# VHH binders against Type II restriction enzyme MwoI (mwoIR), part 24

Target 1, 363 residues: Type II restriction enzyme MwoI (mwoIR), of Methanothermobacter wolfeii (Methanobacterium wolfei) (o59646)
Amino acid sequence: MKNPKFTENQKEIEKEEFEFLQKLNFIIKESLELFNTNLKNSMKFINYITLPIIMASIESKSFNPFSEIIEKHIAFILNSKMNSLGYKFLPLGYSSDLTYENDNSIIHIDIKTANLENPSDFKDTVPLGINQSSYPGVLDCKIRGKNIKADCKKIKVYPNIPTTYNNKLTITNALLFIYPDYKEIIDEIREDYIAIRELISINLKDILTPIEGSLEEFLNYKPSNEKKRLEPILDNIVRGYFIHDKLRHEFSENVEKDLEEFEKKIIGIAKKLKEREIKPVAILSISIPNGELAPHYDDEIVSGKSWGSSFRYHYKKSGNSVFKGLDNKASRAVFLHINKEYLPVLKKYFDPITVYELTEKRL
Below, E stands for the ipSAE of ESMFold2; O stands for the ipSAE of ESMFold2 at other seeds; V2 stands for 0.75 times the mean of E and O plus 0.25 times the DockQ between their complexes.

## First folded at step 9 (VHH; framework vhh_nb_b201)

Design x5 (from w2 with E103Y Y104P; at its last look DockQ between E and O 0.73; V2 from the best seeds 0.00; counts 0 for: pae E 5.8 > 2, SAP .708 > .668)
Fold by ESMFold2 at other seeds, look of step 21:
Structure x5 (fold): chain B 363 residues (1-363), chain A 121 residues (1-121)
Amino acid sequence: as target 1 above (363 residues)
Amino acid sequence: QVQLQESGGGLVQAGGSLRLSCAASGFTFSDYYMGWYRQAPGKEREFVATISYGGRTYYADSVKGRFTISRDNAKNTVYLQMNSLKPEDTAVYYCAADEFVKYPSGSYDYWGQGTQVTVSS
């Protein structure tokens, strides 16, 4: 049967969203060589960033070590190209950091990375924070695994981003970068790093002499209710030892041996990270429906795991989500890049695979 | 060289049926999207049906429920079963192939020569 009728205003919104998607796709596709060159240049310094990557890995189970680097390189490209097209950089509180304006619109772009070996991060859906959409998400007010339900039809997940800012249309997009599995490489050394932190902790009396009170009391103190003092001390000593060559020979010889063996493991991990292909497996460009398009996307924009604090956009509901109010039925999710080596794997996750055709010659 | 050869067109009475075939060569057939398009005299070429490498099918609203697209990967052939034919179905029918769905135009890289389908009243 036919979908509910789009109003003329809703059709105009979708026209504006489609036109911006074309501009964004053109910019990124034309800049792909520059992005790859910039990313490869960052990787020349992998030996200097591998330890910080390992240290950060104990804070997050879904860690992607290159997420911030990727975001910064894309932000550089977008800021340059968007300015030349008459868009002004306009960061706002509780919005994406990639926020721009022109005469008619406020543009929000969110850059996401996903591990190819964890398809829940990219297959058919994209997670959204409350500052990354203007579309109220549908709530499921039952508790999985329990016989507890509420009727929450009057309540939705309400985003921070309005459908318009002072009569300028809100447009929201995501750029999803799918990469080979780096998490496996980092997980290989994570337990070894935890063991090294414990080794340093046990031997702190060799380099940190108590004056009043016990060393245990000093280390267990929580100066900000966040972490014991021990935790930043361990991080600091790790940086001092491995990055700055400080505190060498301040521990016993058997402790120094273990630290030097770990240093060799860091070098080995740096080699593995460098050898893993740093080019994206795929780049997916996604137009996220504006909230004025409700209820046309209600089945596609739903609450995330945290009920009222996040969403998911199911951009592949019933095949591939489209601009439902436009005659052309263009996809809202389009591949800008595919690494052909991974095409058989991508075909397991995506059908159809819709690829942007470069048709414009001018920015 | 990529080749797409349509067959099975002809003259048929309204309400009748016809089955089009398209034999493909020059590419790995099981990896490609296959489609049928048609062009009536004096009109633009229009989408009829598409079948993906995974067997998913998509139809224009005007033919949904009457036409069925299918593929036989062993024979490198795509079919269009056309039932309940109407005079407005009269057109040259083209087979098309592409490794991807192209955006935004939905164009295909490879096209057959076409086969005439004429539906008389």
Scores: ipSAE 0.453, ipTM 0.790, lowest interface PAE 2.1, mean pLDDT 85
Fold by ESMFold2, look of step 20:
Structure x5 (fold): chain B 363 residues (1-363), chain A 121 residues (1-121)
Amino acid sequence: as target 1 above (363 residues)
Amino acid sequence: QVQLQESGGGLVQAGGSLRLSCAASGFTFSDYYMGWYRQAPGKEREFVATISYGGRTYYADSVKGRFTISRDNAKNTVYLQMNSLKPEDTAVYYCAADEFVKYPSGSYDYWGQGTQVTVSS
């Protein structure tokens, strides 16, 4: 079964995927200076997002304080450049947020970010959601190493994205941004923030009095999100106090003094974040195989641990990341950008490092 | 100033063996991809083998199983052991070096002057 013959249709699909990858690589590489300029402009407003960054750090939902900003600027570039290449934005629902069409194809592009300190998110792999591929993933039939007795090999993880849309070929791509960890800066203030949350918590009676029942019972209730009501209430009070200038003077003078001292620390962190270089460590461009190419990529597209809701493309599992049906064995994954300051670290994770070079050709 | 100097070429009978060497200077050798290419008269230059800074090797289908690329970082030298030589292997063999694998061109920043390998039938 391994490496069966590619049909002529499958070869044509890979040719189309390769040609689009070349176009995407060109427009992103051409646009890196615009991306850097846009990112620098966003830093003028760092004071307004520093507290949200600190709050997110408690739940480990933000590994890079700038990841959302990076994603938004790349999406802006893509929307502009894809239009100039004759692709129009196509909002479909249950598809990639960046979906485009021309006469021949429907293009899905996903922007992924990964923290350099978490290599499982970027090393020779890219995570995929069900709206981000047309290739079925292999279902993991194991529960902690024990096989389920059903014949799971008959059923794959099926994505929402079809292999074609009414005569138009589905083409799917990912742009993977690797960035440094900002843990040092955030850890500096994290313990202070935890202390402020506890201070607010023990003083909630100053501002919150239930009409019936006990405050303790009210705060310990768990809504459907599996968190005690206390947690979103603390988040709300923090936002109210520090972002909206509400609830001032509702606490005792000692509490207010501690809150004001923490506010000064937030300003200090904002300055440190503004002064730090925010360029990505690396940018990878990845062509994800169309589902009509099955079974040629079955070993490489597998379910994630969230059975049926995600999978991964291990683009180097079979060796080099290549279009297996093309004679030139062109790479499906290439680096568009490398920050040379991080090259020693990248060499620990990647071999080879294949780098896209601009040609003098304009699209 | 970067230099790549090939040696070890010559005339050999079909079925024989040769070992090519490429001495490198002017860059941090252990950080570079090293490769061998060849060009027969009237033909385009073609890929033979490459070895990464991490020791991974890649071969053209036409030489797989017969040729072995290796490197000695202490001597700044890359080698190509060529066994079971055929008349079709006759070419000028070039050493090449780059810090990265270049895409889409596959070009290398630095090239040697080449060494002739001739395989008689």
Scores: ipSAE 0.439, ipTM 0.774, lowest interface PAE 2.0, mean pLDDT 83
ESMFold2, look of step 9: ipSAE 0.397; ipTM 0.754
ESMFold2 (binder alone), look of step 9: mean pLDDT 85; pTM 0.869
ESMFold2 at other seeds, look of step 9: ipSAE 0.233; ipTM 0.677
ESMFold2, look of step 19: ipSAE 0.372; ipTM 0.730
ESMFold2 (binder alone), look of step 19: mean pLDDT 85; pTM 0.864
ESMFold2 at other seeds, look of step 19: ipSAE 0.439; ipTM 0.780
ESMFold2 (binder alone), look of step 20: mean pLDDT 85; pTM 0.867
ESMFold2 at other seeds, look of step 20: ipSAE 0.417; ipTM 0.774
ESMFold2, look of step 21: ipSAE 0.111; ipTM 0.627
ESMFold2 (binder alone), look of step 21: mean pLDDT 85; pTM 0.864

Design x6 (from w2 with E103Y Y104D G106S S107G; at its last look DockQ between E and O 0.73; V2 from the best seeds 0.00; counts 0 for: pae E 3.1 > 2)
Fold by ESMFold2 at other seeds, look of step 17:
Structure x6 (fold): chain B 363 residues (1-363), chain A 121 residues (1-121)
Amino acid sequence: as target 1 above (363 residues)
Amino acid sequence: QVQLQESGGGLVQAGGSLRLSCAASGFTFSDYYMGWYRQAPGKEREFVATISYGGRTYYADSVKGRFTISRDNAKNTVYLQMNSLKPEDTAVYYCAADEFVKYDSSGYDYWGQGTQVTVSS
């Protein structure tokens, strides 16, 4: 059968993982009002960051402009509240997003965002980097075009986080925020921005006339390994013109008309982003099994397809997402927040929907 | 105004069958998890079966294979078919409902008044 019984040590590990999960869930659930307030306050400054967001959109087609803002607010809440539970921040450098310790444990918490339109990132699973788990992943040995079956349970990808460190248990958690897709709003203006960069580029003589020598040679020089001098010059002109109110009237009348029309579009995008009232569709809290719990979660923690450099925790692959060694069979993955407007779509992806409630609300 | 009303309890001989019904009102039935719990005299209520809005069923080990939970969303009714009844199945059976499953597997938010099931030797 290959599924040995839980040892007493493994049961104690799961008890500690469950106890921390309850503490984390309490902190986040109790702090949702503060999170919403902080997010609303950040949205008052959307005009300040809208152009930088548009400029960054060229770099990534899947860009979510608000994920980092939301992650910062959650990290602020955690940093301010974890000390009240006896945990101290532990700056480990290139490790998980947030690391803490107390006398008995080292806590790793990663804040993850997922686009509602990409369910493979959130439906019954959470992606993990090698620095976000202590549980070895099973290598996926499927080969397209082949009928050969291999026992990939013999092949493990070992993560960067140890199961214990300095006689302290490592505990790993993820907070997964599911967001609506903002792609349609950003796509509306991205092509306009590309056109504006090209317009500025072909009219650079209006700004750069004093440059001695060949302007073409100057602009094509690569001062960095990755891009020509033209690119940082264009970025500078965009910031100068639209953010700092500089270089106005240095272009021809027709060019400046186009720049002014784009400025109006920036304002319109900022209004659309503000009006959408960015809120998570849902917030999930997930306890990731410690590696000493092997082999009990081998079927759920799988390395990336044929690569061995990342993992996924399929927390519902074996049915409900439970602490398999605990008597109560409590859930390892629970919803802390559900936006009721999205409940019909969440029901397509989740059954059951398991929720955490503050105990005092039930009294 | 949530209401759950059980029916179908009674006295039955060991090895027999009963079918419990629970009529629900005051909420969107098709959106809720429905379940059955039971309580024998002097004991705590215990889980028997649940059925999700998507039709997934879950059973306590003590009743698996003998009891079947089902739902009729058109009639806002959940059923518990109890076969091969044993004297230890004697209890008050409660219908329960919740919009979600609780993280600690504790009970549901809404409860019926219960119906007595008595299994004689």
Scores: ipSAE 0.376, ipTM 0.751, lowest interface PAE 2.4, mean pLDDT 82
Fold by ESMFold2, look of step 12:
Structure x6 (fold): chain B 363 residues (1-363), chain A 121 residues (1-121)
Amino acid sequence: as target 1 above (363 residues)
Amino acid sequence: QVQLQESGGGLVQAGGSLRLSCAASGFTFSDYYMGWYRQAPGKEREFVATISYGGRTYYADSVKGRFTISRDNAKNTVYLQMNSLKPEDTAVYYCAADEFVKYDSSGYDYWGQGTQVTVSS
């Protein structure tokens, strides 16, 4: 009564979760060479995406320009490997992008990325969206980091994903990619890009002549509740000039010289990005407990900062991330890849570092 | 090239104490997980205790409160202090080492040759 035992159904659920975790881990571990090859192919085009990356970095202080590329290549590998193993892609409109089914299960896989300089996104915890878990989150009865409600009834936040779809078991996993921060490479020309935007703004009259009104009226207009007209126009001219090779010689010779000098800097940054090791620092594979396993993981799965829209799985809150119904003998969170150059920093964040071993008989 | 050498085993009366030592070489000791396992005749080798590179410890339920694992990184040595010994603790005790913890708890990559502990009634 005080410490409810795992039911036979709950033990079977954990056995199925562990068996799928092994299949997923094998797929990713076996595909690391293919992932590296695919990433290298994307890097052939770095010259074409460097300016968009610099432009996006102005809008995001913690932007990592390669997280999208990494996520898409991993998603491609999963879509290919899952389909070839008899799992059918099953988009549900409210689920994660990587949802699959076979005869017994509905599989939800979420690819998460975390910047090594922001450990709250990866250290002993993983954030979960409302569509990334079937386990209800327990509200944290803390205010300002203190537990103020000692006799709280444990209000539950319910996710969008059911514990089963008819008689098919819901299995949820996260693949967490920890990557280095590339901001320092881009920051060295961020100030130059801001200066180029201002240079274009000052000289905009050289290339705009509205047919039916004054340029000043046009530029000072802003739509209700939208960005000022000037900002989109400046970004459009930047794209036209540097990406599409248009508007050359529409500015004065000294303005054009400054634009060409900045273009050389863009090319130099592209070279630096291409030579940087833009591979994950580590890949962590996480089995998220099914909601039918309640209450056994109530201490680990809690509501996040936005109590209605996110959860948090503290996979290390019990000291070690384990399948509790399997006699604590198997880990729910394991490393599939470690870049050894970063091992000293990873040891600051993880103890233990639990690894998956690639063996053929374990599948 | 990895070498693990256990010592400190012997015969002891029930209720007594022993301290096992394991000297390690051939790897960077301070980077490794160190552990103790034991095997009684006719039984499987079983987990006793582990200590991480960061000093965190974990114990089997059967020894918790009676045994203490510790490490001395300056001497490349891990210890097992065994108190309140019972006849059921009679076994060969093995030192073990690994750079990482295994996902399925299948044990460690490196093992010593073992030291006999016998607890008489």
Scores: ipSAE 0.412, ipTM 0.774, lowest interface PAE 2.3, mean pLDDT 81
ESMFold2, look of step 9: ipSAE 0.398; ipTM 0.755
ESMFold2 (binder alone), look of step 9: mean pLDDT 84; pTM 0.857
ESMFold2 at other seeds, look of step 9: ipSAE 0.326; ipTM 0.708
ESMFold2, look of step 11: ipSAE 0.355; ipTM 0.746
ESMFold2 (binder alone), look of step 11: mean pLDDT 84; pTM 0.856
ESMFold2 at other seeds, look of step 11: ipSAE 0.310; ipTM 0.714
ESMFold2 (binder alone), look of step 12: mean pLDDT 84; pTM 0.854
ESMFold2 at other seeds, look of step 12: ipSAE 0.000; ipTM 0.109
ESMFold2, fold request of step 13: ipSAE 0.267, 0.200, 0.295; ipTM 0.699, 0.672, 0.692
ESMFold2 (binder alone), fold request of step 13: mean pLDDT 84, 83, 84; pTM 0.856, 0.850, 0.856
ESMFold2 at other seeds, fold request of step 13: ipSAE 0.266, 0.236, 0.223; ipTM 0.690, 0.641, 0.659
ESMFold2, look of step 13: ipSAE 0.348; ipTM 0.729
ESMFold2 (binder alone), look of step 13: mean pLDDT 84; pTM 0.856
ESMFold2 at other seeds, look of step 13: ipSAE 0.366; ipTM 0.750
ESMFold2, look of step 15: ipSAE 0.326; ipTM 0.717
ESMFold2 (binder alone), look of step 15: mean pLDDT 84; pTM 0.854
ESMFold2 at other seeds, look of step 15: ipSAE 0.071; ipTM 0.586
ESMFold2, look of step 17: ipSAE 0.315; ipTM 0.702
ESMFold2 (binder alone), look of step 17: mean pLDDT 84; pTM 0.854

## First folded at step 11 (VHH; framework vhh_nb_b201)

Design y1 (from x6 with Y103F; at its last look DockQ between E and O 0.57; V2 from the best seeds 0.00; counts 0 for: pae O 12.9 > 2)
Fold by ESMFold2, look of step 11:
Structure y1 (fold): chain B 363 residues (1-363), chain A 121 residues (1-121)
Amino acid sequence: as target 1 above (363 residues)
Amino acid sequence: QVQLQESGGGLVQAGGSLRLSCAASGFTFSDYYMGWYRQAPGKEREFVATISYGGRTYYADSVKGRFTISRDNAKNTVYLQMNSLKPEDTAVYYCAADEFVKFDSSGYDYWGQGTQVTVSS
């Protein structure tokens, strides 16, 4: 009596979600070679000019410099394939990365990248943000792991994607790309980058010419919350030196010599990045339950914070990662690609590892 | 060649116990999910239990609390301890192996020949 059963409508919704997941998985799995090849070619252009310098200026240990490139290549693959399957691209769909429609459904696809060194971003969970689900999420009564009230009850909140739109069912999926971390390569030049930034700071009045007013007044302005205005300017100047040939004539001899020596180190790092192939560790495809399936997924779609702006879908082993209303026990979270070199690490993070396999007879 | 060999089946009285064994060869046993399925005459094969490469266990609701799956990676063997047996447990029991769980929960890659378990009233 206390366990609500799936209605026939809810079972029909899960059937539609399962059928789309199969189509998406087929498209992505079939297209992986094209994606991997194109990504390598993109690295030939950017590895000298901008990428190592941007990576050195970022303080985060979990930085993945290729996230935007990955998203663009996946979008290209999907846009070229989805139209041939009867789906029309929609350029704006409630902040989803990609939105498509056919006669019966509106499809939301979010592309996510995660660093292997930060398992909280991918292990048994996927972040949903505040705009990327139709499921009424459950707010927890905790603040940073502390219970606020002993008798606090969980609260359902409005999702940011409708369960249906224009009489079409909303279907939501995430594609999660796990990549190795690049921290150790960037650490080789981080101290040198900091030294260059300080050198430019000491010589700043020789480098910047104000359009109007006083450079000293500009740099000494302190907004509320004690923001550091100078560091973004220094980062801009370092990046500008390597991007614009004109700036190389504007620096004093001692500054230019140090920047040229740093450039040799940047070229060395770019070669190391080029030698370290840019391949995903794994690719997961995740079907996110539609909001009409409430309350069946209330325990899995919860906030990451008591009053946070971010929700998560906690997929995990056994029945919690399946289409709960379908008899076939199909998984909502499935691996489309596994780099076998990383399989021992993946087995420590994932149980089960559920895979999608192509055969000519599965179609 | 991959080989799975079941043993330990037989006839037992209701309420009794049996221990099934499955010896595996032809693959790296410690890297595989190992499992047990069963098929009664005239019925579809059904999931019974599985054990991961890390020792985590999963059970069908109909056997939870009565059956225990275990593995010995040194002997390349998976076991199914079946307690409190009922006549409805009568079936051919199959050992199965897969490096991964399949997307739609369909089939394992490798199967044994099966061993008969008969539970008399």
Scores: ipSAE 0.342, ipTM 0.729, lowest interface PAE 2.9, mean pLDDT 77
Fold by ESMFold2 at other seeds, look of step 11:
Structure y1 (fold): chain B 363 residues (1-363), chain A 121 residues (1-121)
Amino acid sequence: as target 1 above (363 residues)
Amino acid sequence: QVQLQESGGGLVQAGGSLRLSCAASGFTFSDYYMGWYRQAPGKEREFVATISYGGRTYYADSVKGRFTISRDNAKNTVYLQMNSLKPEDTAVYYCAADEFVKFDSSGYDYWGQGTQVTVSS
């Protein structure tokens, strides 16, 4: 049989997934004004977090400086609203941090942020860690652009979470926040930060006096983790100098001049971040298929960039993001918020754009 | 003042064809999803077909392969070509318009008055 039918159990699973998606959509849509207010209040303190944002930006060119702030505010809203609907917060090791239970199900919610300039992270797809789905993904055993391939049809990407816990259905959702690119603001100072880090490195002798052995040997020692002692020392000195006003005048005058010039640039970046619109471009809610629904979503849930340790849900690969076993053609991925200024860009990435509308019925 | 006006309904024999038209005014037609819904007596209104602003089409399973939705943005008109008609297709057909596809497609912003399609035999 080329097109296997949904079993009655699989249809019941999809009914449960759809009903929860409706509850999640209601919670988030109802709470958008509170989220925006809370986010704006956090931005009053941007000048205290700008250097940490700059330091973190070295790790990724597409870094969203507000991603953790967004995640914490949404987690606060969810924890409160889920409790009022009879769901209890239930953090489990090796699972989503936003895990809840009621009598029938265990709910996992993951909050994702994506940069509008990186459409591969949001366009008809959502990246998933192994603790963010119960569906075994198709393992892609080839390397793009190279002639290296293996036959991997016997194995899948296996997630950490089961399809049920003590007969309670596992339900997994993602909330995807698409933001404008902040790269130009952060790029403005990233190279300067790299240069300051090197400047501190070559002048460490001004503040570190070796007693035995060479300073080079001390700094290049690698303790049991992967980083040399140099890296955390540089990070620590940056925090000490710029956040805590320590080590002032311990370097030469030329070094101090460069450090103080960089400090002025940090202040300028904080101003630019504070003036930036912090509204998301769009917010999507996505119902991720339960693993008992295999094989119906095998063409949509595949290995991610990290092979066996992640996957992606391509929720529109089959042309429409629907609960395949339900008659109502409901979408598994819906927009909860759209910034109208970005609608032309969103229409280039999404067709259809399926929007949740708040209803009068109680949940 | 938004207006959707259906036309082209009528009586047709089973196996026959009919083409519905919906003329739209009062909004930027090229930015809207356009759709067709139908309601038989005593039944809930049901989805038939939708066409996006980019021309992508969606059909109810009951009509797929028999009905074709199309749009002419220069004339602000959406069409429903209905072939191989069955008595079960008998209903009032409504034109609908929305800037977005709703999660529940019955929630479109604008609706026409409807046109009767009756399939005998």
Scores: ipSAE 0.000, ipTM 0.391, lowest interface PAE 12.9, mean pLDDT 82
ESMFold2 (binder alone), look of step 11: mean pLDDT 84; pTM 0.852

